# Miniprotein binders against tRNA-specific 2-thiouridylase MnmA (mnmA), part 3

Target 1, 344 residues: tRNA-specific 2-thiouridylase MnmA (mnmA), of Desulfotalea psychrophila (q6aiz6)
Amino acid sequence: MIKNITGIAMSGGVDSTATAILQKQKGPVLGFFMKLNQPDYETQRDRVSQIAQKLDIKLEIIDLTEEFQEYVLKYFSASYFKGLTPNPCIICNKEIKFGLFQQAILRQGVERIATGHYAQIHKTAAGYQLHKGVDPHKDQSYFLSRLSQEQLAHSIFPLGGMHKGAIYDLVEAHGFHDFRGTESQDVCFLEQDNVVDFLEQTAEFSASSGNIVMNDGKILGKHKGLHRYTVGQRRGLGISYPVPLYVINLDVKNNNVIVGENEQLFHKTMAISDIHWISQPEREDLLHASVHIRSTHKGAQASVILKENNRASVIFDEPQRAITPGQFATIYKDTQVLGSGVIL

## First folded at step 2 (miniprotein)

Design a10 (from FA1 with L25F K34R T36I R38Y E40D)
Fold by ESMFold2-Fast, scan of step 2:
Structure a10 (fold): chain B 344 residues (1-344), chain A 81 residues (1-81)
Amino acid sequence: as target 1 above (344 residues)
Amino acid sequence: SETEVKVTFEADSPEELLKALRKIFELARKYGARVIFYIDNGKLEIEISGLSEEDAEKIAEEIKKLAEELGVEVKIEVEEK
């Protein structure tokens, strides 16, 4: 009998703590904490160190601040310069968390890495499949839609078959009573407002003021940069009008935020590019599937017409609200993630 | 009591350091070696372990060549644990 050492991605939050508890029960583990450009790093580091000490887990800190800047923040900045709404969490998972961080951990001599993600990995004769977590309120499969076969082969998601309530019960049974009464201690500064503030403070980011306009060109106000606005946004526009107005498009060429009524946000068709397949469909030209157009989207049935160069046209059965260029469209067959593409 | 190679790269951009890091991972994989790294403020520190003395000398030479190809500064130390 040979025991393999499992790496644990620890963040100081309830999910990674539960993951560490579960994996330590199965065999020897090593803990790893990732340093990014997060403002709460010192507090998070101290918390994860205390948790590791309590669980008797050796902890290594891996600094990926420069990689995060290169792969995620430059992507984020470039997307906003193009008037696109990025999803830095998907890119961070692909390039950092399951990319360079996972590779660094594997080089320590561990065979697999457990993370606190609410998703499932199924090994089949055709390869690894990514599936939704069983807790519908916590499923994170959308954010993992760009992972490779190799990244999935080295990953364990112990929480994928569990509900969040059971996770709190588990950590409390092991003496961690402070998680339930407060919001998560881990802050993802990849929230739009936090990242916008960060980008505006960097020397490489500059944005110009422009106009907030109706479709007909009527000027209703001024904006302080396209990067502050998202398709579907109603609040924070600073404009006055007799009916509610929403951001319906960002016009980079004219530096305008285009606003209109709610009805103008509904579209039946979209195009996607740069499709990454986790499990490539057997049919090459037509796929009927559920498509998620953002992390908060419930998914909508659509015909996906596959084209050359990893592109597709998507025709929804019903019009979808606030289709946003730059966001990822993730393609599902039931619980399985087939792949994702960038909305054009 | 294995031999380890400690490497420090310095560059004026994170892009060059990331290129160096990717090549180090490729190189370590060829030798079955383990890599620990830290990257911050124009500096990339790497420790490569699990090497024989002979393999440590070979990997050190390849790293010197890599640094010359990338035009980055490098310091290499080979140490018996």
Scores: ipSAE 0.000, ipTM 0.111, lowest interface PAE 20.4, mean pLDDT 80

Design a11 (from FA1 with K34T V35I T36W F37I R38K I39V)
Fold by ESMFold2-Fast, scan of step 2:
Structure a11 (fold): chain B 344 residues (1-344), chain A 81 residues (1-81)
Amino acid sequence: as target 1 above (344 residues)
Amino acid sequence: SETEVKVTFEADSPEELLKALRKILELARKYGATIWIKVENGKLEIEISGLSEEDAEKIAEEIKKLAEELGVEVKIEVEEK
């Protein structure tokens, strides 16, 4: 390991640029850019190269195209075909950004890696804790909820204690005036070839047809495959009814799309599986916590009842709308992320 | 999701459908949103979720402009959940 050299995950955006500026002030740095099959790869590569040159940072490109396909895109497609709504960003962070990308950087003799994420890492005697970023409009801790202790031990989030306005001020002070007015990078959410494959499968796929039914079993129509429906969906059902109907559940066992009125989308309880703990609670059967059922959710107070095999039952104080199987439920204690599980 | 944008493109050719999809994927990524995609009878249906109310309105306006640039028909619905 080369002591005191920090790796910088550089993406060409304002956040990674600010991260590079801050870390270079603290010691020697090496820049790394991740190739994933972005449709704007060449534009992004040119931008990140120009930034690295301006900051006098050596940049290396790490190609993880094949790994992104294997770990993220297959997960994405498989989830939809199981009647689940995926979160590929959480999986990408776990397997690619802080997994294989971090591992590749560490193999080059770098001790730690800084990224432009708005979240905080606190080192304690009991281990590393993940906390919300201080800017409530930019907090990304939900998307980092599956990181391991080892991944956090090798990570630095310089922006976790800063507000977005201060980031723009910082980069402008260093000669970068073109970032205002755009918040995100020009990067594809999915690989184009796999998206085309997904469309071709959807267009030509002879999925088993089934019924669109009310909770009581009354048949209102036919569907051409569960993967075409999401909890909360109102449009595209092809059914007639006196009041608006929404997908309230996907019944894989009976191959039914279950529909109902908006009120039926509210639930006080849910189950989660495949719980990953960043900071495992001391072995209590019951945990009182704030649970976030999607990235845009403000969090809701709940009792989390821990069960065998990394499973739990969640009982909210107030019913929550459109609890969606396949999404992640992230468990918070104040600003601290304890862990997350997959909603069943 | 707190707010979602539902988009339906009508495209007469696979090439037009692919152009529309590529641009929507770029927009969804720009806003950090989750997408759901369905193709049925020459129509591309996309649901974009994980958006704030303000971002949902902005992305809807960008999608409308995109449809005009591509010369394709689009239906856009913004729904609070």
Scores: ipSAE 0.000, ipTM 0.104, lowest interface PAE 22.4, mean pLDDT 79

Design a12 (from FA1 with T36K F37Y R38V I39F E40R N41D)
Fold by ESMFold2-Fast, scan of step 2:
Structure a12 (fold): chain B 344 residues (1-344), chain A 81 residues (1-81)
Amino acid sequence: as target 1 above (344 residues)
Amino acid sequence: SETEVKVTFEADSPEELLKALRKILELARKYGAKVKYVFRDGKLEIEISGLSEEDAEKIAEEIKKLAEELGVEVKIEVEEK
């Protein structure tokens, strides 16, 4: 009798709890909790321990505090100081959650790790495909766009075929009634505001004030640091003008936030670099695909012109609002994630 | 003009790649170097930066010894930028 032990990434939230319930029904499981220098570590640790006890799952804590600081928080800080808008969740998934954390779990003798992600893995003759979760309001495939074939081979996403309502019903049926209507249960440590405040405290940072300017150089106000602004932002600028103004660019060289009217945010073309392919396209030079330029983007049809050195030019069928350097462009074929690159 | 060491490990199992990574992280800390890594297509790709030319040669030699000790395949490239 071969016993397949499945590792479960447990965070104390509703999704990982549902994942644990579903996987335990299929066979023996081991629970794992990731320590990442998160401000709420002790509260989260106590919660995940109580959930594991209630489900009769053995829990191990994997301390990745040093690695998280080195690869995610330094990446985040460095990106903002370059005037780029980072996506720390994509980097954390690639390097920590499905990198070192997954590898540490596999060393415990488990064959695969289940996580509470809303995405699907399909095994084909050509390899593993990553697909959108079926719940369009919860799909997390964008954040998983940098995963390797090896990382997907060792992963299970039990929630990918389910809607969020069914997840609440499942956990409630197992005695977990406190998740519904509790916003803090799903709080992401990598929420931008929390991470910015954390970085300012840990880096001995003082506010690097500069100017908020129009494209013609007219000064409209002062800012408290480029890292507090995002392309497309209208609120929190603290400026007064006869028409609505939006952040259209960040100018690192002059330490300026450049603002303009909404129309200046629309572009038909962009370039991407450092492309990672989950499923390499059949054609090497050109593909027509849906491109997502941020996690909240609905996707837009585009021609992706592949170039040397893992680079591409993207030409949208229709101009897209707020293309943001440093964010990831994820390339989809229907529900399938083909890969992603960094917006230049 | 900083020197970088790029390392690619290939092994039979993810466990051996993780062992290699942990040892490289320990080694890089001794040299005060920055490390970026990714697990991709059954390989571990590592970039070590913030090194002098002399330290880059030393760390490259130590990585070769580490690969022999772990029984894993390694490709090392030292790049001056």
Scores: ipSAE 0.000, ipTM 0.091, lowest interface PAE 23.9, mean pLDDT 82

Design a13 (from FA1 with L18K R22K R29M K34T V35I T36R R38E)
Fold by ESMFold2-Fast, scan of step 2:
Structure a13 (fold): chain B 344 residues (1-344), chain A 81 residues (1-81)
Amino acid sequence: as target 1 above (344 residues)
Amino acid sequence: SETEVKVTFEADSPEELKKALKKILELAMKYGATIRFEIENGKLEIEISGLSEEDAEKIAEEIKKLAEELGVEVKIEVEEK
């Protein structure tokens, strides 16, 4: 009469497979796989079906192709149109994986969904806290920084307390020997071959040649579209100069890629907007916190000055390299994710 | 050599000190300066570094005006590193 069933987000990768193994040991489970019209859908579906069969887990497929296009791919294209560098994985987690996918699973009578994310959820009297996974090289808390209290309340991250090596050991102990040395990470990604090809196949993005310039306006070469460049990029510029040059900024109005020396990529300050709080600090309009400006950033100590309209100013103790507009700045208190905002 | 500005604010409440700190952080942003600070026992100590002598004098003057505006006591020291 009482269903104590845990949903498992399965993708055919090593992390979701380990998650399924661990949760099945604790009780009855149901597997769920997202269809997003990904290029390798048939291969991924075959893999996840084989894994579910081997583990004796019933697998349901939930088709979110149209929703993925509406919430993730349109956001992605619109960001590049504005000269911003998006993070589609953060949006996919908020809107699709822990949004519509979680909602569809909960409608089947399960109360919680386990995923293969390397992060931790702590329940406190003040609510749910999101914390870093213990493996610093695999921590995915940055990508989960936009999740709501409701989404965290329905989530389980069994891998948060484990190191990636132990995950491979676990799946191998259960007869899965194919994962070592292969790419198997489940990420929210584009359906096209690459970013540039995807953007250029839309009516909004025609190849528009412009100039690669120094801050003083000196023209060093031509580019084939701003969407082909990211702040901090050194390779693929096609220019010759006595010293190494990096993309410093994208000037949409003048259709210029602005380049300069490495030291010009360092800034002490940035502004963020559209702040989402997982755990908003009480009585604080000023925070001293570690701020991560991209997924690969190890974090930097900063003063965060909270402003109106979910905005803030960030002043780093030390200058930070390659602050990129459109990316997310995630605010941490020790291991805890407090929230995140969009870099302006 | 770079110039540093050391600032000490004293106020009756932590809220007054936090307000002063927020304004100083905003000023430091305009000058591209690095700030280090601590709040303890009704006192806010701030070190602003990475400044030219000209910018240090300008920031010190703006901080004096801020202290007057907020009605808090301030001590400012400008020194060359």
Scores: ipSAE 0.006, ipTM 0.410, lowest interface PAE 9.6, mean pLDDT 84

Design a14
Fold by ESMFold2-Fast, scan of step 2:
Structure a14 (fold): chain B 344 residues (1-344), chain A 85 residues (1-85)
Amino acid sequence: as target 1 above (344 residues)
Amino acid sequence: SETEVKVTFEADSPEELLKALRKILELARKYGAKVTFRIEVENGKTKLEIEISGLSEEDAEKIAEEIKKLAEELGVEVKIEVEEK
């Protein structure tokens, strides 16, 4: 019987290292590292191997390079082609980290996988709830808003009840002194510089220059591709105007970057589609909740009007800045994540 | 016996229409009625269309009267139609 063994998702970072330390104290563990053929793969592999050796944890590497390309990079490129701003981390969590990676780990004969995420899972009679982590500067519940009940049932988030300072103290107490001042999230293949280069290496983005225009169609300059611009962007426009101008919209049909003044970035309403529920509200077509429109958004009170085909209209109590099509709107009831949809 | 109540609200602000919708949903639950609705919001103009079905003719008239009073209380304009199908 091996069902008391916990799998640990190890990345070589401080959070997964702390997770491994905490879970090993509770029983036998197996470490797993995900290969995506990321640019720094060999450096990450060597670091996670050294950490596993120091902690006396058996480590296995699971290669998901082709699956990452199919589920994350294809989604990413397609979104930019449509003039949308994607969130690859949410899709990577749903399809790869808690999808295929979790499934591969469970096939090794473990019942649950612990990860270094700052979020909480509450088991109730009605199912599993996803909640914010207690450290407000580290909460990652937004990025986990697309997880299924089954994915949550097999997950443990040991850090959800802890503050980041205590995590550094924990790893240092166990001989890991190099994480302070050098700690960062795992290097994402889709970092800003790599994103533009990656997209421009695909045929669909190689010849996409067009105009930077005001709402009335007045041309202020030229752009080198819609994929280089995000709603709310002020820098890198290369245009001259008496007042600061911001990207307010991307017009794919006419290949225009539409710019305007800061006031034009504020909207009281938005539509969302493709809603996924972790905890679906019962018997209500109308929900008053806190809606997060990006990972850095504090959340804003809104009326969420549920419609057919997993769609909704969101009406904020106060206008919100830089609502961005393609990003996810995550619906919260206090600390609980109810679900999320794609901003239209 | 299928009687439906169709309700249309229009306002420049969504806040009062959302209050109306919430109260109408509560009212429909008391009568065991089915509610479908559509809300359209464009640059500060809101239109709310509600269809309440599964009602007897008597209950439909009672709901229509309560909705009329609600609109007066909230200071919004309402159009109410009672139809048999």
Scores: ipSAE 0.000, ipTM 0.317, lowest interface PAE 11.5, mean pLDDT 83

Design a3 (from FA1 with T36V F37I R38V)
Fold by ESMFold2-Fast, scan of step 2:
Structure a3 (fold): chain B 344 residues (1-344), chain A 81 residues (1-81)
Amino acid sequence: as target 1 above (344 residues)
Amino acid sequence: SETEVKVTFEADSPEELLKALRKILELARKYGAKVVIVIENGKLEIEISGLSEEDAEKIAEEIKKLAEELGVEVKIEVEEK
């Protein structure tokens, strides 16, 4: 039989479709689609099946619904219960997409899996490095910052060296004309507008009303649950004040939403826990690096002071706005992802 | 007895604390010491352990001189455990 078959993670989107086109040109391929706890599953399944048929690619569906609930949705709900703002896409990439999904594909005799991610993998004598994609508007390396050496060893990112326009041109040349204007970032359905409704339906916490307060304890109003608020939020507070107020912190112990002026959202320092290293620095207690505190952040120059138990303190060269507990801080050396930690 | 040196720096800006930290890490490496670092509320707290009594006194004196050169306030405690 054919020994070098490449698996393709197909989602029905433009990026996975372009990946399928490029990889099929290089050799035999098998398509794979994840079934998760997504409300639009039937529509997504029909779309990916039509694409696979048009490209003459055999498609297999791998059902990970229960695993997604256990590893991603419980993490998501529990984080909001603790007054933290989660990043479910980073956890989904680590545990599901490049974890259980990749493992299921490899068990079928596939050696490597191509995905539509805009990032680069460089193989070196010291191991695999994760690098930013060349298109600065599409780079997805932040969301991949917790992948292991083994997960990178089995992965191919064909789009990492390409620009957005070339991807649309490629799929259109192959008869796919309906993708323009449907562009979206790599996000899960649980990041949609109805996050609050989803959380309240899980029954994994008891929401209780509390106070919206200034840092000095002055009460400005009532809230209907900490999970309804995020650091940096201005709208939906339901309070009246002479100047604009923003959520600056969530106080779980006292059940308070702490608000203040925009200037109070700027900090030069933060702490990180649970650091995962893709490429661990050797013999360095202090790194000067670019730190990304959320997916939309362009990165900021900082001194990263490494501590015991995979913890660090970060001192930015310039104050950063809306540092959010529960989000991931990803550490970069130029284009290389060194690792990431959870913001405290 | 194990000897440790506890150092607390206070400075007007994180940049001044960072300069102090870089030089202290260099000094700890020279003595082969273990370092635990905490930065909070504009204070840099450093615990240096794995030192002989003589080396602990030397490193404390060098840190005091460093603080004077940088113009930062420092509190140094040497403890035997």
Scores: ipSAE 0.000, ipTM 0.376, lowest interface PAE 14.7, mean pLDDT 82

Design a5 (from FA1 with T36R F37Y R38T I39V)
Fold by ESMFold2-Fast, scan of step 2:
Structure a5 (fold): chain B 344 residues (1-344), chain A 81 residues (1-81)
Amino acid sequence: as target 1 above (344 residues)
Amino acid sequence: SETEVKVTFEADSPEELLKALRKILELARKYGAKVRYTVENGKLEIEISGLSEEDAEKIAEEIKKLAEELGVEVKIEVEEK
């Protein structure tokens, strides 16, 4: 009654294993594993069960297969129907990992859940802040940019203050020697090959062939569906042209893939909608902040002009390459995530 | 009673609208006023509230001078709430 039990999100990877080791040292723990109908479920289940047994941690499997389909896969398919490029990791974190999964764990009398994420939570008088992990090559704060204050209040990120090398050292010191050279991914189910196949298998998805065109309307070739293309793509276009061409935009109305030269991918402005604030700015004016337009983006300084209805205009100090509609723009103040919006 | 100043700027680039907005926000803070704004299709629409009638007229005059300095078109309306 004196000590609270901590839940541990265990995936069978090195990061969740390190998290389990660290949290067990601090007090009583319970392990939890999500079933999402992932292609490698049986292998992952067996691996996480072996790890839990070795660490003497009781493991429970929570089946969220139907909920994953309802909240993540439908969002994913719907985005591609609109010619948008989704980020299923961000939605999965918001709705599943820190939503329904966290809620299921809390209902068992667990007060907090520890995960293997490389990010930091800071409790302040104004609420919980989300910060970048200290390892710049492993920071996952972008993918957590839609979490609520309540979700952060129930979360622990033990790895946020650590470098990846120290994580391997930690698990090896506890007898786990087979993790080097392997990395856990957040979206194993929705890998590139699985994305196209998954979309084409969906009963409500109708893919139609159309044209690959220049901005001036010149037809250069045919495509087998807009969902096979992403803004910035150079490879796999199957067109012949004297200079390199890139996907500039997807035109759903005319069913065209619009291509152009690399210079046409650079834009100084963008609009964002559906802004979710983790730490809402007190100012009713503009922000000068670092904006990340995709998970691999290092961030770019921009003026963010806040508008009504959770919308904003973003003006970058320097033009940015391959701004992609449907992706999330995450707004940072130094290491702090303020919030994120959907790129229009 | 409170007075409100409504301002509309039109410019060819978002950069010029941003410059106008920054200066207006600085000006409004000097008078302790609240600002609400929207930026769409080359237009910046601003509502400045929480002003006395005298302060509203002063702000309107300074905004007119700002528009002349930036070489942008501006429309200003002063209304009593």
Scores: ipSAE 0.000, ipTM 0.206, lowest interface PAE 19.0, mean pLDDT 82

Design a6 (from FA1 with L18Y R22L L25F)
Fold by ESMFold2-Fast, scan of step 2:
Structure a6 (fold): chain B 344 residues (1-344), chain A 81 residues (1-81)
Amino acid sequence: as target 1 above (344 residues)
Amino acid sequence: SETEVKVTFEADSPEELYKALLKIFELARKYGAKVTFRIENGKLEIEISGLSEEDAEKIAEEIKKLAEELGVEVKIEVEEK
């Protein structure tokens, strides 16, 4: 269609607005808004339309409602059926935002798409590298750990070298004064707490009631479904015991929530499966890697030992708390994301 | 009257039961119905509610075809409530 036009993923939030401002300064742009089965769609649509109009950016709405529900529900249902704790943002980024949404934008004749993500892309002779954003409180590289070389080749992250405070300053300088104290709209709008409510509301999940038990089999109470519990959870158990108890495991076969003391949440080893590499690592990179076991994890030094069928064992230098099956382990070399696997 | 369809799938692997569950959610969405499910000892028990008697008969037939396509065993019960 037209050469040298950049697509902008616009969500109506401060980050995508800043991205649009920065990219429009560099050349011609087209705005794109993703329609999902989000509860606030109409409000978000109106907001993004007003922003696009103020910035004089042509906006197209891409309807991925059915695809989002199919991919998201498929992943979440599979995870909960297996007693796993899913990460919806990683799957949404892989399948929807940088998958179907990016493909739809590219078909409009644009070569690259800019998004409001706090991460960096470095082009090297060996391919594209994904790196942490410079703002440690906003780094989103963990959530982008499943992206392909092709997806990175078509992406721009203008905010990766900036701090969140500078983003507010930028949008305010361009007449947007109402973003401070407002959460940025993320295209992956489902958080872990909202996932259970979303599934129960959408499909009315009612998993079998079962027992909350100690490792020795002692029954302490009843649960209303394994999908309501996460490894490390202390609150909402409805049980009485002389010391604080935490969910240490979900036992799907026996339909039990297994609880124990905080010390039982620490493990030095874990297994991962379904490994995706953004950048193929050297052996030494895996012997002294930093592994993030959830988005809020600061990273822990570990050795990654590759096995058959895209699986590996991870051996931490120090025991890690609340290793959670179904979450992603993201493998870093300094600031670079090498890849990620699903925790078993 | 509100009608409920109870479905039990039995299979050797969790993957086969998972495929059946996803198709049931797809069908329930099509009919505006609600789904509750339970897994016990290699069996997936599903209750589909919020159906008219006519829609319950249609969804039951579609579920029988689905089980045949997936090669899984199915038991279906339609209850008027």
Scores: ipSAE 0.000, ipTM 0.126, lowest interface PAE 20.5, mean pLDDT 82

Design a7 (from FA1 with L18A R22A L25I R29K)
Fold by ESMFold2-Fast, scan of step 2:
Structure a7 (fold): chain B 344 residues (1-344), chain A 81 residues (1-81)
Amino acid sequence: as target 1 above (344 residues)
Amino acid sequence: SETEVKVTFEADSPEELAKALAKIIELAKKYGAKVTFRIENGKLEIEISGLSEEDAEKIAEEIKKLAEELGVEVKIEVEEK
C-alpha cells in the first residue's frame, strides 16, 4: 500500500524548490520534471537533478515533447486563422501541466501534486475554489482559470499564502544561495512572442507579408505576418505618421494589420463565449464582478450579463483599453476565480 | 537548384485549414524546408521551398494523403527555381 505520497512538480527554479522543501517537511514525496524539449532543457534538467539530489528526493522525467508541440501548433494556428490572439499559457495549464502531466504523475501512485504556483485552493462543501495568491506581484490565478474541479482536487499550491521575498529566504535557509538574481527572464515559454519564435525555429516558418492600413484603407506600410501583432501594440510597426498609431484590429481575410489612434482602443462592452465555471453562480442572470481581460490587467469592475450556451455580455464601469479577441476574460468575486470565457 | 512545392487547400472550416497547415509545417521540418503561407478567399495557399526534386515528390505525396484524411480539397504544383 502507498501511504499519502505527494508528487512535486520540479522545474529547477526557486518556486518549485521552495515547494519541494515545504512538502518534504510534511511527508514522503516524489519529484517529477516535465520535458517539453524547451531550448534550455539540458541546463534545466541538470539544475533540477542537483536540487532533487540535495533534498534527497527521487526524480522522474516525464517526456511530453510531442504532445506539447502538436497542441501548441494546432491552438496557435487555429487562433491565427480566426484573427484571434491566443493565450497558450492558460491552455497549456489545462491540457498539459494539469492534464497529461498530472495524469502521468497520478499513475505513479500519488494522490496529489504540489506545484510552485502563486494561487490558493479552498475546499468547500460545494467543491474546490480557486483564489488569488496573497502576493499581488506574483498572483498566477488568471493562468489557472480553466482548471477543472478534478484537476484542483489533485493539486496543492503551497506558495499561495506566501510573498516572493519569503520564498528566497526559505530556500537560502536550506542551503540554496544562488537563486537571487538568476530568475529567468523566459518565465513563460508559451507567451505569444515565444510561440512565434518557436514556430519560426521549428519549421523555418515564414508567414505571408501584407499591408498595415488605416480603417479607411490607406496603406502605411508592410507587415511580415499577422501572428507578430497584437491589439494595442505601438512598437515594431515600422511606419511613420504624425501621431502615434496602435494596432486596433487584425483582418485575416484581407491579410491586413489595421491601425488607428489610441482613443480607438477604448471600449466599455465586450462579449465572451465558451465560459468555463470553477464556481458557477447559482441563481444570477446578472453578476457584478471584477473582470481581468489579460494576465497583466489588474481587473476592472463590470456587470456580467449571463446568457444561454455559456455566453455573456460584459459592461465595464469604465472603458477598458485594448480588449483583445481570443484572450480570456477571467471573472473574479473578490479573491475568488469564478470562471473564464473567450473574448469575442 | 532548389525545388518549390505550392499547395492550395480549400475547405469549409477554418479549423481544417489550421490542421492542414500544422501538419505541413511538421513535414517541412523533416525535410529542412521553409514554409510560407497566406489565406485569400477561403483558400489556404502554402509555398514550401528549399527542397530537392526527390524530397519535393515525397512531400507532395504525403500532402495528398493528408488532404484525404482531413477531407479537404488540395491542388499541388511542383516547380524548379
Scores: ipSAE 0.000, ipTM 0.330, lowest interface PAE 11.8, mean pLDDT 81

